# VH-VL binders against Stress-response A/B barrel domain-containing protein DABB1 (DABB1), part 4

Target 1, 210 residues: Stress-response A/B barrel domain-containing protein DABB1 (DABB1), of Arabidopsis thaliana (Mouse-ear cress) (q9syd8)
Amino acid sequence: MSSIVEHVVLFKLNDDDVDSGKINSMVNGINELVNLDQVLHLYCGSIHRLITTTASDFTHVLHSRYRSKEDLNAYAIHPDHVRVVKESESIREDIMAVDWIAEQAPEALAPPLGSIGKITLLKLKENVMEEAKLEIMEVMKEKFEGIDQITVGENFSPGRSKDFSIGSISYFRDLGEIEAVDDQMKLQNDKIRDYVDDTIVVEFNVPSSS
Key: E = the ipSAE of ESMFold2; O = the ipSAE of OpenDDE; V2 = 0.75 times the mean of E and O plus 0.25 times the DockQ between their complexes.

## First folded at step 1 (VH-VL)

Design e5 (framework fv_clesitamig; at its last look DockQ between E and O 0.03; V2 from the best seeds 0.00; counts 0 for: pae O 5.1 > 2, unsure alone 67.0 < 75, placed apart)
Fold by ESMFold2-Fast, scan of step 1:
Structure e5 (fold): chain C 210 residues (1-210), chain A 125 residues (1-125), chain B 110 residues (1-110)
Amino acid sequence: as target 1 above (210 residues)
Amino acid sequence: QVTLTESGPALVKPTQTLTLTCTFSGYSISSGYYMGWVRQAPGQGLEWMGTIYHSGGSTDYASWAKGRVTISVDRSKNQFSLKLSSVTAADTAVYYCARETYVYESGDTYYFDLWGQGTLVTVSS
Amino acid sequence: DIQLTQSPSFLSASVGDRVTITCQSTQSVYSSNYLSWYQQKPGQPPKLLIYAASTLQSGVPSRFSGSGSGTDFTLTINSLEAEDAATYYCQQYDSLPPWTFGGGTKVEIK
């Protein structure tokens, strides 16, 4: 497969004791959607680490992959998806999504079991030109040793993204690999800092097995 | 170019079942859309009857239509069909099939943007 | 379920006039994304004019505009043309049916 669509959703879910069963029902319901024909990969789970310059307090993340924008649309309108959305309405305090086209699909569409996912979302300063956006994405595409896979792209869903316009997702074999690239990532962030207004960074664990 | 074409009888007798078929041309119905039927009695407004997901796995009907209307899909023929049982003179109308389009990027938005030409069905002895 | 009432049911106006048609719902439309406007000329199927309450469909003249939220929505034709003689319908839907159409507003040119 040459290219794929990346879909990232961040949720702020109610954490009342009474609503804990509803959170589990939502997460399980979403994860069952991996069986839809349109879906190449899908995982929903809790956020392990959130680092952001905004007042965002997201609790859960969804990462999924599709062949095309048409398949993402088909997933979104699918009755099974709509039902999960409807049933979880009362527990969702906040939601955002960032979607991009990964020009080169990862060799494995399903990330490795037991890996750690890292999502970086950027809100650019006003008046950043298209040429600068391309430069930012080239900086972010660098695949350091320890990164199993990485994709980066410009968001094509501006109505959903709270003005965040660049997204990236990478998967690491384990926590030690993330720690090993920390200094390199700080240098990358410095290269683009003057263009960036806000950042959201999310880390989450991919289950080892069920 | 995509077109929807309704086909079926122009005249149906009271108490019979009306069967109409909608055929897509220039397009496959495998792209994840909903498909619906809307009718219009002479001199009256538009009345939604029901919708079906392209795979046939989910249907929704107007309250009055439950028990009388069945909508089905044959994806191999690019067709979906409407059956309306126990017709009366009140069912005389132009019947339209329509595709429901969804726009994801701007936020969830649904609308009917592709309509068939309509087929007039008269219920008379 | 939501019911839609259009007013007026009929209007007659001259070329160049500003025309407004109102669509009122019995309960708040869940999102403005779920309200659309259609134009229907005699012997033809409906044609989509506006979706998401205010977004103009491609190819529709800019003299048409939509506004509103909650329970009150308006379709405006800023400078009426002879070709605008038609019946206009509002429609609402949630992410799931049932869909509801308004009763229609017939616009005639004087």
Scores: ipSAE 0.490, ipTM 0.713, lowest interface PAE 1.6, mean pLDDT 87
Fold by ESMFold2, look of step 2:
Structure e5 (fold): chain C 210 residues (1-210), chain A 125 residues (1-125), chain B 110 residues (1-110)
Amino acid sequence: as target 1 above (210 residues)
Amino acid sequence: QVTLTESGPALVKPTQTLTLTCTFSGYSISSGYYMGWVRQAPGQGLEWMGTIYHSGGSTDYASWAKGRVTISVDRSKNQFSLKLSSVTAADTAVYYCARETYVYESGDTYYFDLWGQGTLVTVSS
Amino acid sequence: DIQLTQSPSFLSASVGDRVTITCQSTQSVYSSNYLSWYQQKPGQPPKLLIYAASTLQSGVPSRFSGSGSGTDFTLTINSLEAEDAATYYCQQYDSLPPWTFGGGTKVEIK
């Protein structure tokens, strides 16, 4: 089974001139990067729902997939990516990124059109042992009915993660499927709560058309 | 052994164009690095001139270098080059080519991890 | 372009001394870890010592260390050796080109 690299970025974007189109230009520029040879999947869009234990005001999310850390590096330094970063500097008020290896790639690397993506990021309490991290990730890997795919892993990019060290991403057919698993998610949260300092949960819509 | 080797003239006359070539040995230039030129006048510090990506011709130049410096790459020969136009005595320096490494995991860090031995170019009539 | 000021420009010290070199940016920086230190011995190209402000490059002796963030950074040699006679340069930059170097600090052994 082939592994993949998951890349998640949260942006706080703000444009003083709402008619300037700079946010749309950044989002479109990022989405065009899906055409780079290194990229298996990439989507950037508005956050539909943000649930956090912090006073975070992230507005946009990027999720992308790579064959390896080397391909992620090649994407990151690619001049087309660098250009988008330079051109969007004035509207980026904050960013964070979490990256992990999914040991088993999902069957479909691009999620179903029209699905809902859900990202969960955890900041763990100090001195959480490796055995506990493994337990946390096993709990988070549980695939409920309605989840099309899920990956979980420990962050390998500490430089931009704001000390969030575990990430997961899952996809659901629609909002009803997320609501239907609410009790199961509460049980999941209860199992790991004592290890966790902070949580960020992001939900976003996968467009229905290509 | 991975090495960078600068080649070109040791002496150039004022007003001429200086052309230097940097050759990678034991490594492919196409492996996702930026390549740069740095010079050092006698008794002076290091001065970054410009950087090029291995494909597509994307370049960045120091502000003082724009209009005078052109950097290019030949991926099939594992080479990149520097062209400095209208040289004067102030351009007398040791010229280094260097590989610029990017480390994503540590927060988008760039640094020059591999340097050539340098070549002294003297501008004199 | 970012401007960097190194201090001191020249330092003379004995083997075993602790040596500290500072690098200060006169302008805003994009990230606090975008600074590297290089060593250059006479007649040789520069050699990377430290990147990301505090990370030692592979093969660099542990007597070298880096610290600092924002606009103020230091390179420390905890116990100077004769082979450390060299000129030291900092390099700080935004997350993207262009790059700049500090003016250098020449370290001599007494």
Scores: ipSAE 0.290, ipTM 0.687, lowest interface PAE 4.0, mean pLDDT 85
Fold by OpenDDE, look of step 2:
Structure e5 (fold): chain C 210 residues (1-210), chain A 125 residues (1-125), chain B 110 residues (1-110)
Amino acid sequence: as target 1 above (210 residues)
Amino acid sequence: QVTLTESGPALVKPTQTLTLTCTFSGYSISSGYYMGWVRQAPGQGLEWMGTIYHSGGSTDYASWAKGRVTISVDRSKNQFSLKLSSVTAADTAVYYCARETYVYESGDTYYFDLWGQGTLVTVSS
Amino acid sequence: DIQLTQSPSFLSASVGDRVTITCQSTQSVYSSNYLSWYQQKPGQPPKLLIYAASTLQSGVPSRFSGSGSGTDFTLTINSLEAEDAATYYCQQYDSLPPWTFGGGTKVEIK
């Protein structure tokens, strides 16, 4: 079965001290990376909502998809990507990345236009057993009504993930759909609470037009 | 003090499966590390065999090792293991387990910062 | 697969000498940081000296240094000490495995 590699980057740009034009230029530059052959999907934008206990106040999110780890790596070392990363260093205060393999690829490689992306990253406690980890991921894979896409996986890029080891990304049609599943999600969180040391939840808007 | 210790049989017969275990002590396996196996035939250079993420969720193998090598991790025992099937005399070597770490600032780079003392495995009938 | 060729395979030098070991890759590495150097003494495991081409590992003497980019990398011992007698290996980490080692350079002291 064909798998998809999920790439999530959270980064903090200094919005207070940096010209908005420069930030926009940066974001646009990142989004242009979607044109690279190895990229199946890529979107970078502002975080709409951030929920975290101890993590930095990230301002922007990047989500991209690849056919393989090889493609992701090729992307990583591509001159255009390297350039954008280098340029962003001057205005970036913090960054983290999480990569996982989605065993079940979504029906569509790109999220629906106008949808809302929701990223959940889990930092597990040190004593969490492998069996528990698998259980956690199974719990997280539950597709509630209103979810258009959902993938869950274990991070395979530990060097830049700030100890977050499990990632999930879901896309909802609208905010109403997110709210509609709040109770279910709470129950889900309760099931895995004993294994979790920290959590990052990010919501962001996908543009209505490409 | 963080230590890696290889253990297993010193002698393996041809066609059998070589199984080694690396026990890590002095620290808890946590995010940020891979565990790898490197071997060295007598009088020869170092040869990377494969790597596993500490959780066991991701593995990479050398091209020659694919299908022949299996690396796994047992966090409950603070161990990860190497299995090499269908051994021949050419597999006689000192086998090292090592911890890999990651540098993000300069791109995705990995290196072995901690090594076990190595264990000699001789393949002989 | 990327192959690394070290040169020379063997060298003999005196204490105080400047020693240079070269590691050449069959493929160009976009970032100069995908290379590490190890020291191995007889009967011992390898020891990390340098990572990311030029970053000195903690505890390693400053007489060791690394440089290079693309396909050519060098390990330099600025002033050779008697304890530096060992075999040195380079290793590449470009993009994906395999993370191949060089063939090694044996350094002996005259």
Scores: ipSAE 0.024, ipTM 0.643, lowest interface PAE 5.1, mean pLDDT 88
ESMFold2 (binder alone), look of step 2: mean pLDDT 84; pTM 0.883

Design i10 (framework fv_rilvegostomig_arm2)
Fold by ESMFold2-Fast, scan of step 1:
Structure i10 (fold): chain C 210 residues (1-210), chain A 123 residues (1-123), chain B 110 residues (1-110)
Amino acid sequence: as target 1 above (210 residues)
Amino acid sequence: QVQLVESGGGVVQPGRSLRLSCAASGFTFSSYGMHWVRQAPGKGLEWVAVISYDGSNKYYADSVKGRFTISRDNSKNTLYLQMNSLRAEDTAVYYCAKTPRYFDWLSTYMDVWGQGTTVTVSS
Amino acid sequence: QSVLTQPPSASGTPGQRVTISCSGSSSNIGSNTVNWYQQLPGTAPKLLIYSNNQRPSGVPDRFSGSQSGTSASLAISGLQSEDEADYFCAAWDDSLSGPVLGGGTQLTVL
């Protein structure tokens, strides 16, 4: 397959009763959904690093992949997914989601074990023209040395995105590779700064044994 | 070569105050979070406090909250720990330690540690 | 008292494989990555493993880490006399808003 649907969800989870195990139950419940027929890849875990100026202090991230928008929708309404959503309602203080189409699927749909995921979400300024959006996405598609895979696209689900309209996800072999490109990423951000109202950057670890 | 050098330790009586310093070199100090970690004689490591790269965020261990204050001066590449109302249980070697990545103050790990400075609280 | 639980001691003979366990809860190891520090006698701690299983430059590949659920493990293969040290696991704890550490494991090379 040449294209895939990327699905990113950021959660702010809070449980006044830490001994209840509800946060871990939610995370484990979501990760079990990787076995659904509609899911090409799915991982949910804690956020290692969060940079944002106006968004919630998110604690957890979900990244999943589907062949099509139909498969994403089938996942969303699946009884097992609905059950996890219902059971976690009391601990979900805030949530947002961004979905995009990656026109070119990565060679491996599952990121390498032990890799680091990096998500960048952009909220654009009012009145940014379509040609500028395309330019921004081309800048963000730059594949620096050390990046195992990268996808970028415009959000097609505006209802839950808190007005963030462009999403990107990259996987790096380890934290050393991300540190090596931090200066390059800063220069990349400077190129698009005049078009951007807010940016969310999330980093998370892919377990070595998942 | 990234280096951290602690100073300011010594022998103090219970109830007194002491200020520790950590001088940083070999990296852009203003872009990294910093920690204080201590080790009582013959005991394990105990995390004390963390400060974000810009000084806007701070967290403390419950055992020192309200008595210790972490701060930094990015223009001097120096981290500080102001220790008030010292108790015998605060006797330890105090290490400063650096977060590994730009703007990362919530990291669980520390990639560079100083050699430590000894604080003894006794009469 | 430590938040993460480690055995207080471990031992092995040269050339063997030794494993040091670290047990936590959903708010620390269950939600965040684990790192390990090595402290040789009379020295400052040194980062040995980060992000569950990654090695800093200069750490031999005979050191490896793993994590599953609320537990983590450090494995040392081809044990050498120079590995005699204290080993500490650590992880961020969401409920305490800070890193927590194990009590340390004193490794003796017989």
Scores: ipSAE 0.005, ipTM 0.457, lowest interface PAE 13.2, mean pLDDT 86

Design i3 (framework fv_rilvegostomig_arm2)
Fold by ESMFold2-Fast, scan of step 1:
Structure i3 (fold): chain C 210 residues (1-210), chain A 121 residues (1-121), chain B 110 residues (1-110)
Amino acid sequence: as target 1 above (210 residues)
Amino acid sequence: QVQLVESGGGVVQPGRSLRLSCAASGFTFSSYGMHWVRQAPGKGLEWVAVISYDGSNKYYADSVKGRFTISRDNSKNTLYLQMNSLRAEDTAVYYCAKEGYDILTGYSDYWGQGTTVTVSS
Amino acid sequence: QSVLTQPPSASGTPGQRVTISCSGSSSNIGSNTVNWYQQLPGTAPKLLIYSNNQRPSGVPDRFSGSQSGTSASLAISGLQSEDEADYFCAAWDDSLSGWVLGGGTQLTVL
């Protein structure tokens, strides 16, 4: 597959004891959507680490993959998805979504079991030119040793991105691999710092079984 | 049941300002994007602006950029359109419309009845 | 001037099938789904078709939509006098970062 569509959603959910049953229902309902024929990969779960300067204290993440924008749209309007959205409205204090086209699809569409996912979202400063955006994405696509897979792209979905326009997702074997690239990531961030107004970094665990 | 009620239209001189409001009920207003769409007398529909569910993203038609500002107050379930530097060409019925569940192109599943803006000297 | 191109008028007789075309480009219909709106005389627009070919609850199945490449079509079978209305196609345009609509097609039931 030469390209795929990446879909990332960040949720801020109320974690009161009264709402915990509804949170579990939402997460389970979303994860069942992996059975839809439009979906290549889908996982929803808790955020284990969030780094942000101005964004909401997001608690949960959804990452899913599709063959095309048309398949993403078909998923979005699917009655099963619409039902989960309606049933979870009351517990979603905040939400954002970023979608991009990964020109080079990973060889394995499902991330490795037990891996750690890392999502980076960038809000660019006003008047960043298209040439600079392409350079930023090339910097972010750099595949350091320890990264199992990585995709980067410009957000194509209006309406829920909170002005974050560049998205990236990478998967690492374990936390030690993330720590091993920390210095390289700092240098990478420094290279693009002059163009970036805000950054959201999310880390989450991929289940090791089932 | 979904209801959208526009208000604030009227007759105004060129170069002046008007603020339109749209009162929403029957759905969770804070969960949906909202549009303004206008229609000049005897003409077709022209999209004006859209605002995301939380107000963080806004997009405008080229014909109104720099003059119109879309905003919302989720605590009051109200959408606004601030119209500055009005021109004769802005004369139209202005509709507010609610986004559906489509996340790519969006679509407007409910429309208000509209409020009339007439710009004349 | 509209960004999407529709014929300004169409006509048919009761019971016939009428098709209304909508032409765009790669940045709108070629990349995003098409929606159709019906506007009866003196009323607000109503959603008729969304996501190329889906009908909202309450829209009769004699209305259908299709999309191919950079074009879309609305088909009305079993035409009825109450279908006399203006029909508009719409799609998001990636290059404009905005919603674009067709100029509308006035359908007359003869």
Scores: ipSAE 0.153, ipTM 0.681, lowest interface PAE 5.2, mean pLDDT 88

Design i5 (framework fv_rilvegostomig_arm2)
Fold by ESMFold2-Fast, scan of step 1:
Structure i5 (fold): chain C 210 residues (1-210), chain A 121 residues (1-121), chain B 110 residues (1-110)
Amino acid sequence: as target 1 above (210 residues)
Amino acid sequence: QVQLVESGGGVVQPGRSLRLSCAASGFTFSSYGMHWVRQAPGKGLEWVAVIWYDGSNKYYADSVKGRFTISRDNSKNTLYLQMNSLRAEDTAVYYCAKDWEGELLPYFDYWGQGTTVTVSS
Amino acid sequence: QSVLTQPPSASGTPGQRVTISCSGSSSNIGSNTVNWYQQLPGTAPKLLIYSDNQRPSGVPDRFSGSQSGTSASLAISGLQSEDEADYFCAAWDDSLSGYVLGGGTQLTVL
């Protein structure tokens, strides 16, 4: 596979004590969508760690993969997906979505069971030129030791992204490997600091069972 | 059932200001983006502005940027459009419209009945 | 002027198939999904088609949408007198950071 489409959604859902049954129904309903013909990979679950200063206190994350924008669109309008969206309306306090093209698909489309996913979303300063965006993405694509896979790209869905224009997702075999790259990640952030207005970082656990 | 009711329209002189309101009911207002769309007499539809569910993001058509301000009060389930420095070209029926929030790109699943703004001397 | 281009009028007789075209560019229809709105005389617009080809509950299957490249089409099969209305296409535009609509097509049922 040469390229794939990455789809990331962050949700702010109501407190578990108030609507735990509805949250479970939404998460289970979304995860069942992995069986749709258009979907290469899909996982929805709770956020383990969130770093942001301006965005909502997001509680849940969706990451999914498609062969093309056409397949993403077919998923989005699929009756099963639309039903889950409508049924979860009352518990959704906030939502954002970022989509990008990964020019080089990971060797394994489904991340390893028990791995940890890390999503980084960047809101760029005004007047950052296209050439600078490409340079930022090249910096972010660096695959440090301990990263099982990584993709980076420019968002092509501006209507839902809260002005976040660059997305990245990486998977690590375990928590220790994330900790091992903290210093390299800080140096990477320093290289792009002058272009970035805001950052959202999300970490989540991939279940040990399918 | 979803209902959107616009108010605040009227006849106003060029250069003056007018504030439109849209009262929403039948859905969780604070969970959805809201739009203003207008239609000049005998003409097509023109999108005016959008405001995010929480008021954090706003986008405007170039024709109104710097003159119009979209806002909302989620505690009152009400959307507003403050229109300053009105021009004859702003004469139109103004509709508020509900956005489909979900994972899909914007579209207007419900519209109000509209309120008429006439800018004349 | 409208950003999306539609014919100003279209006509047909009951039972016929009518198509209404909508032409845009890479920044709108070429990158984003198309929606269609129906406006009956003297009323507010109503959503007719979303996400290129999906119908909301209550819209007859006689209405269908399609999209290819930078263009979209609305097809009405088995045309009925009640279909006489203005039809508008719409899409998000990446270059304008805003929603754009066509000028509308007035459909007359002869």
Scores: ipSAE 0.015, ipTM 0.526, lowest interface PAE 6.2, mean pLDDT 86

Design i9 (framework fv_rilvegostomig_arm2)
Fold by ESMFold2-Fast, scan of step 1:
Structure i9 (fold): chain C 210 residues (1-210), chain A 123 residues (1-123), chain B 110 residues (1-110)
Amino acid sequence: as target 1 above (210 residues)
Amino acid sequence: QVQLVESGGGVVQPGRSLRLSCAASGFTFSSYAMHWVRQAPGKGLEWVAVIWYDGSNKYYADSVKGRFTISRDNSKNTLYLQMNSLRAEDTAVYYCARDRLYYGSGKYAFDIWGQGTTVTVSS
Amino acid sequence: QSVLTQPPSASGTPGQRVTISCSGSSSNIGSNYVNWYQQLPGTAPKLLIYSNNQRPSGVPDRFSGSQSGTSASLAISGLQSEDEADYFCAAWDDSLSGVVLGGGTQLTVL
C-alpha cells in the first residue's frame, strides 16, 4: 500500500467507584475489533505518559490503521464497534479523535511488539497559512535515529478533534530510544513554536505479546 | 458491481402521493448514509434528504420538510422516499446517492449515484 | 433557487486550462468542505472532487480543486473534448442543516 489512513482516539475514562471491569471490558472489546476486515492495525490501551498544555487528563488511547477513508467509515459504523461505544458510554468522561492520511505507508503496518508509541497532536494558532502548515508537517516528519516508523498529516475529521488539526504517530524500539532523541525533539518543537497554540503528547507501551 | 437502481417514478396529479425505492447492490448498504437528490428538467441539482446508516438521523431540504419522508430497510438493501402532497415544483429526476461520510466531518460527498427515476406532477 | 453561485457557462479549447468558480457564505463554504460533481449529457452525476481538493480513484490529476474564504474553484488543465459536461459545487450549510449546491456550469469544449 502506498498510503493509509491513521485514526487516533484519546479517552478520559473514570474508574473511581465504577467497576474496574467496565474499563477492561471496553479495552478488550475495542482490541477485538482488530479482527474486522477493514482494519489493518488496531491497539487500545492505557496512556503511559501525557504531556499537554491543556487541562486534559486523558487515560487511554486507541491507534488504528485503514486502507481508505471508506474502510474507516465502515469500521466506525460496524455493529461490533457501535456496541462497544454504547456499552462504554457511562465510563467515558471525555473523548477526542484525529484522523489523517499517511501518504507513505510504513513498511510494517503492525508496530513492533514491545515498542513505545508516541502521538503528537497540534492545535494551530488562528490564521496559520497553508504554506506554514506544510512546513510544520515537514518538520514533524523528521525521522531521527531510533524512530522505527513515523507518519504525520492534517486532520480530516474537524468535528471530533477539539480544534487539533495536525497529528503525528511514531514508534520507538524502547524507552531508551525516546530518551536518546529528547534534545532533537525539543529543537524540532522550537522550530514550530510560533505557529502552535496547544499540544498534546501521548506515550504508550505496545505489549510484548498480543 | 456497486450499483444503485431507483424505481417508483411516474406521472401524478398535484396533492397526491408517490413512493420511490432505491435498490442497492455490490456493497454493505447498512454501513452508509444515503441521500436523495433531484434535478428538475433543464435545471441544476437540488439535495432532498439524508438518512444515517441505522435510520437514527434524518435531515430534509426546507422545500420538502413535512411532506417527504426518507426511510430505509437494511435487511432488503433498499432506500425509500415517501412523497406526500406533491406539487408541480417537485417534478424532477430523483437520484439515490451513497454518502462518503466519516465521523461527522461535514463533508457529505456522494460517491455512488443511481441513474434516476422521473417524477412528473401534472395538473 | 441555488444557494451557491456558479457562472452558468464556461468554454475552452483542447489543451487549455479552464477554471469554474463557486461562491457561498460563512455558513457553507466558509465553514465546510466543498465537493464537485461532473454530469455528462444524458447521464447521472459523478463525484469529481471531494473535501476541497481530493480526487477519487480514477479521476485524472488534471482536475483540481481549491477553496479560499467563502469561495471555491475547480480547475481543469489540458482540457479534452470528453470534459464537455455540467459541473456542480456542493457543501453542507450550517444554518440550513442540509447540503446546498450551485446552479451548475455548462462547460463547452470548442
Scores: ipSAE 0.000, ipTM 0.434, lowest interface PAE 15.3, mean pLDDT 86

Design o1 (framework fv_reozalimab_arm2)
Fold by ESMFold2-Fast, scan of step 1:
Structure o1 (fold): chain C 210 residues (1-210), chain A 122 residues (1-122), chain B 110 residues (1-110)
Amino acid sequence: as target 1 above (210 residues)
Amino acid sequence: QVQLVQSGAEVKKPGSSVKVSCKASGGTFSSYAISWVRQAPGQGLEWMGGIIPIFGTANYAQKFQGRVTITADKSTSTAYMELSSLRSEDTAVYYCARDEYSSGWPEYFDYWGQGTTVTVSS
Amino acid sequence: QSVLTQPPSASGTPGQRVTISCSGSSSNIGSNTVNWYQQLPGTAPKLLIYSNNQRPSGVPDRFSGSKSGTSASLAISGLQSEDEADYYCAAWDDSLSGYVFGGGIKLTVL
């Protein structure tokens, strides 16, 4: 497989005691969608760490993968997906989505069990040229030691992204590997600082068992 | 059953603005997006932009960026399209249409409003 | 001026098969699904075909869609007088970050 479609959704769900059953129902309902034929990988769960300056205090994340935009479309209009969306309407305080094409698919489409996922979303300053966007994405694609896989791309779903236009997802063996690259990540951020208006960083744990 | 009902015809002077409404009934407003498509007399269809109420952001066609504002009021299940700096060339029938909530961009329009005629004349 | 290219007119007689073409590029039809809309005189457009070849409930099976590369086609078999209408193809365009329509084709049933 040469390329895949990455789909990331961030949710802010009600953190009220009476809604906890609905949150579990939504998360379980979404995770069941991994059984759809068009889905290569799908996981929904709690956010472990969130860094943002202007965005909502997102509580949950969805990461899924598809062969093509057509398969993503088929998933989105699927009755099982539509049902979960309708049933969870009352508990969703905020939501955003970012979609990109990873031109080179990771060797393993399912991330390692027990790994940590890290999502970085960038909102670029006004008037950033196409050539600069390509340079930003090349900087973001750097695969440091300890990263099992990484994809980066430009968002092709502008209506859902709250103006965030570049997405990245990396999977690390464990938290220690993320901490080990902090200095390298800071240098990477310095290289693109002049183009970036806002950043969202999300970390989440991949379960050790299905 | 899903129905989109638009506000009535408008006659405006050049340089003014117009705000057209589209009230959705039947079905869940937040499960679908609303787009605006216009058609000048004897001409084809032109997408202006859309909004996905649950995501809170509007997306606009390049031609209308800076002149069009699309908003939604979830409490009344109503979407709005405001077009400013009106010119005679903006005379058209304006349609709201329901986008499939599919992949983060408009996929197709499965239900359409009846249309609102906007005439811009001096 | 339209981003997707359609012939301006077509005609047929009752019972015949008519094919309506739609030509685009890699940024629209080449990368995204194609939809077709029918507009009867004086009415709002109606969805005829979505996701290249799917029919909404209530659309007869004599209407079918197909897509190959950067082009798409709408086929109408067993043409009827009530099919006299304007037909539009449409797709998302990645380069424009917008939904684009063909110029429309006026189908006359003779």
Scores: ipSAE 0.018, ipTM 0.573, lowest interface PAE 6.7, mean pLDDT 86

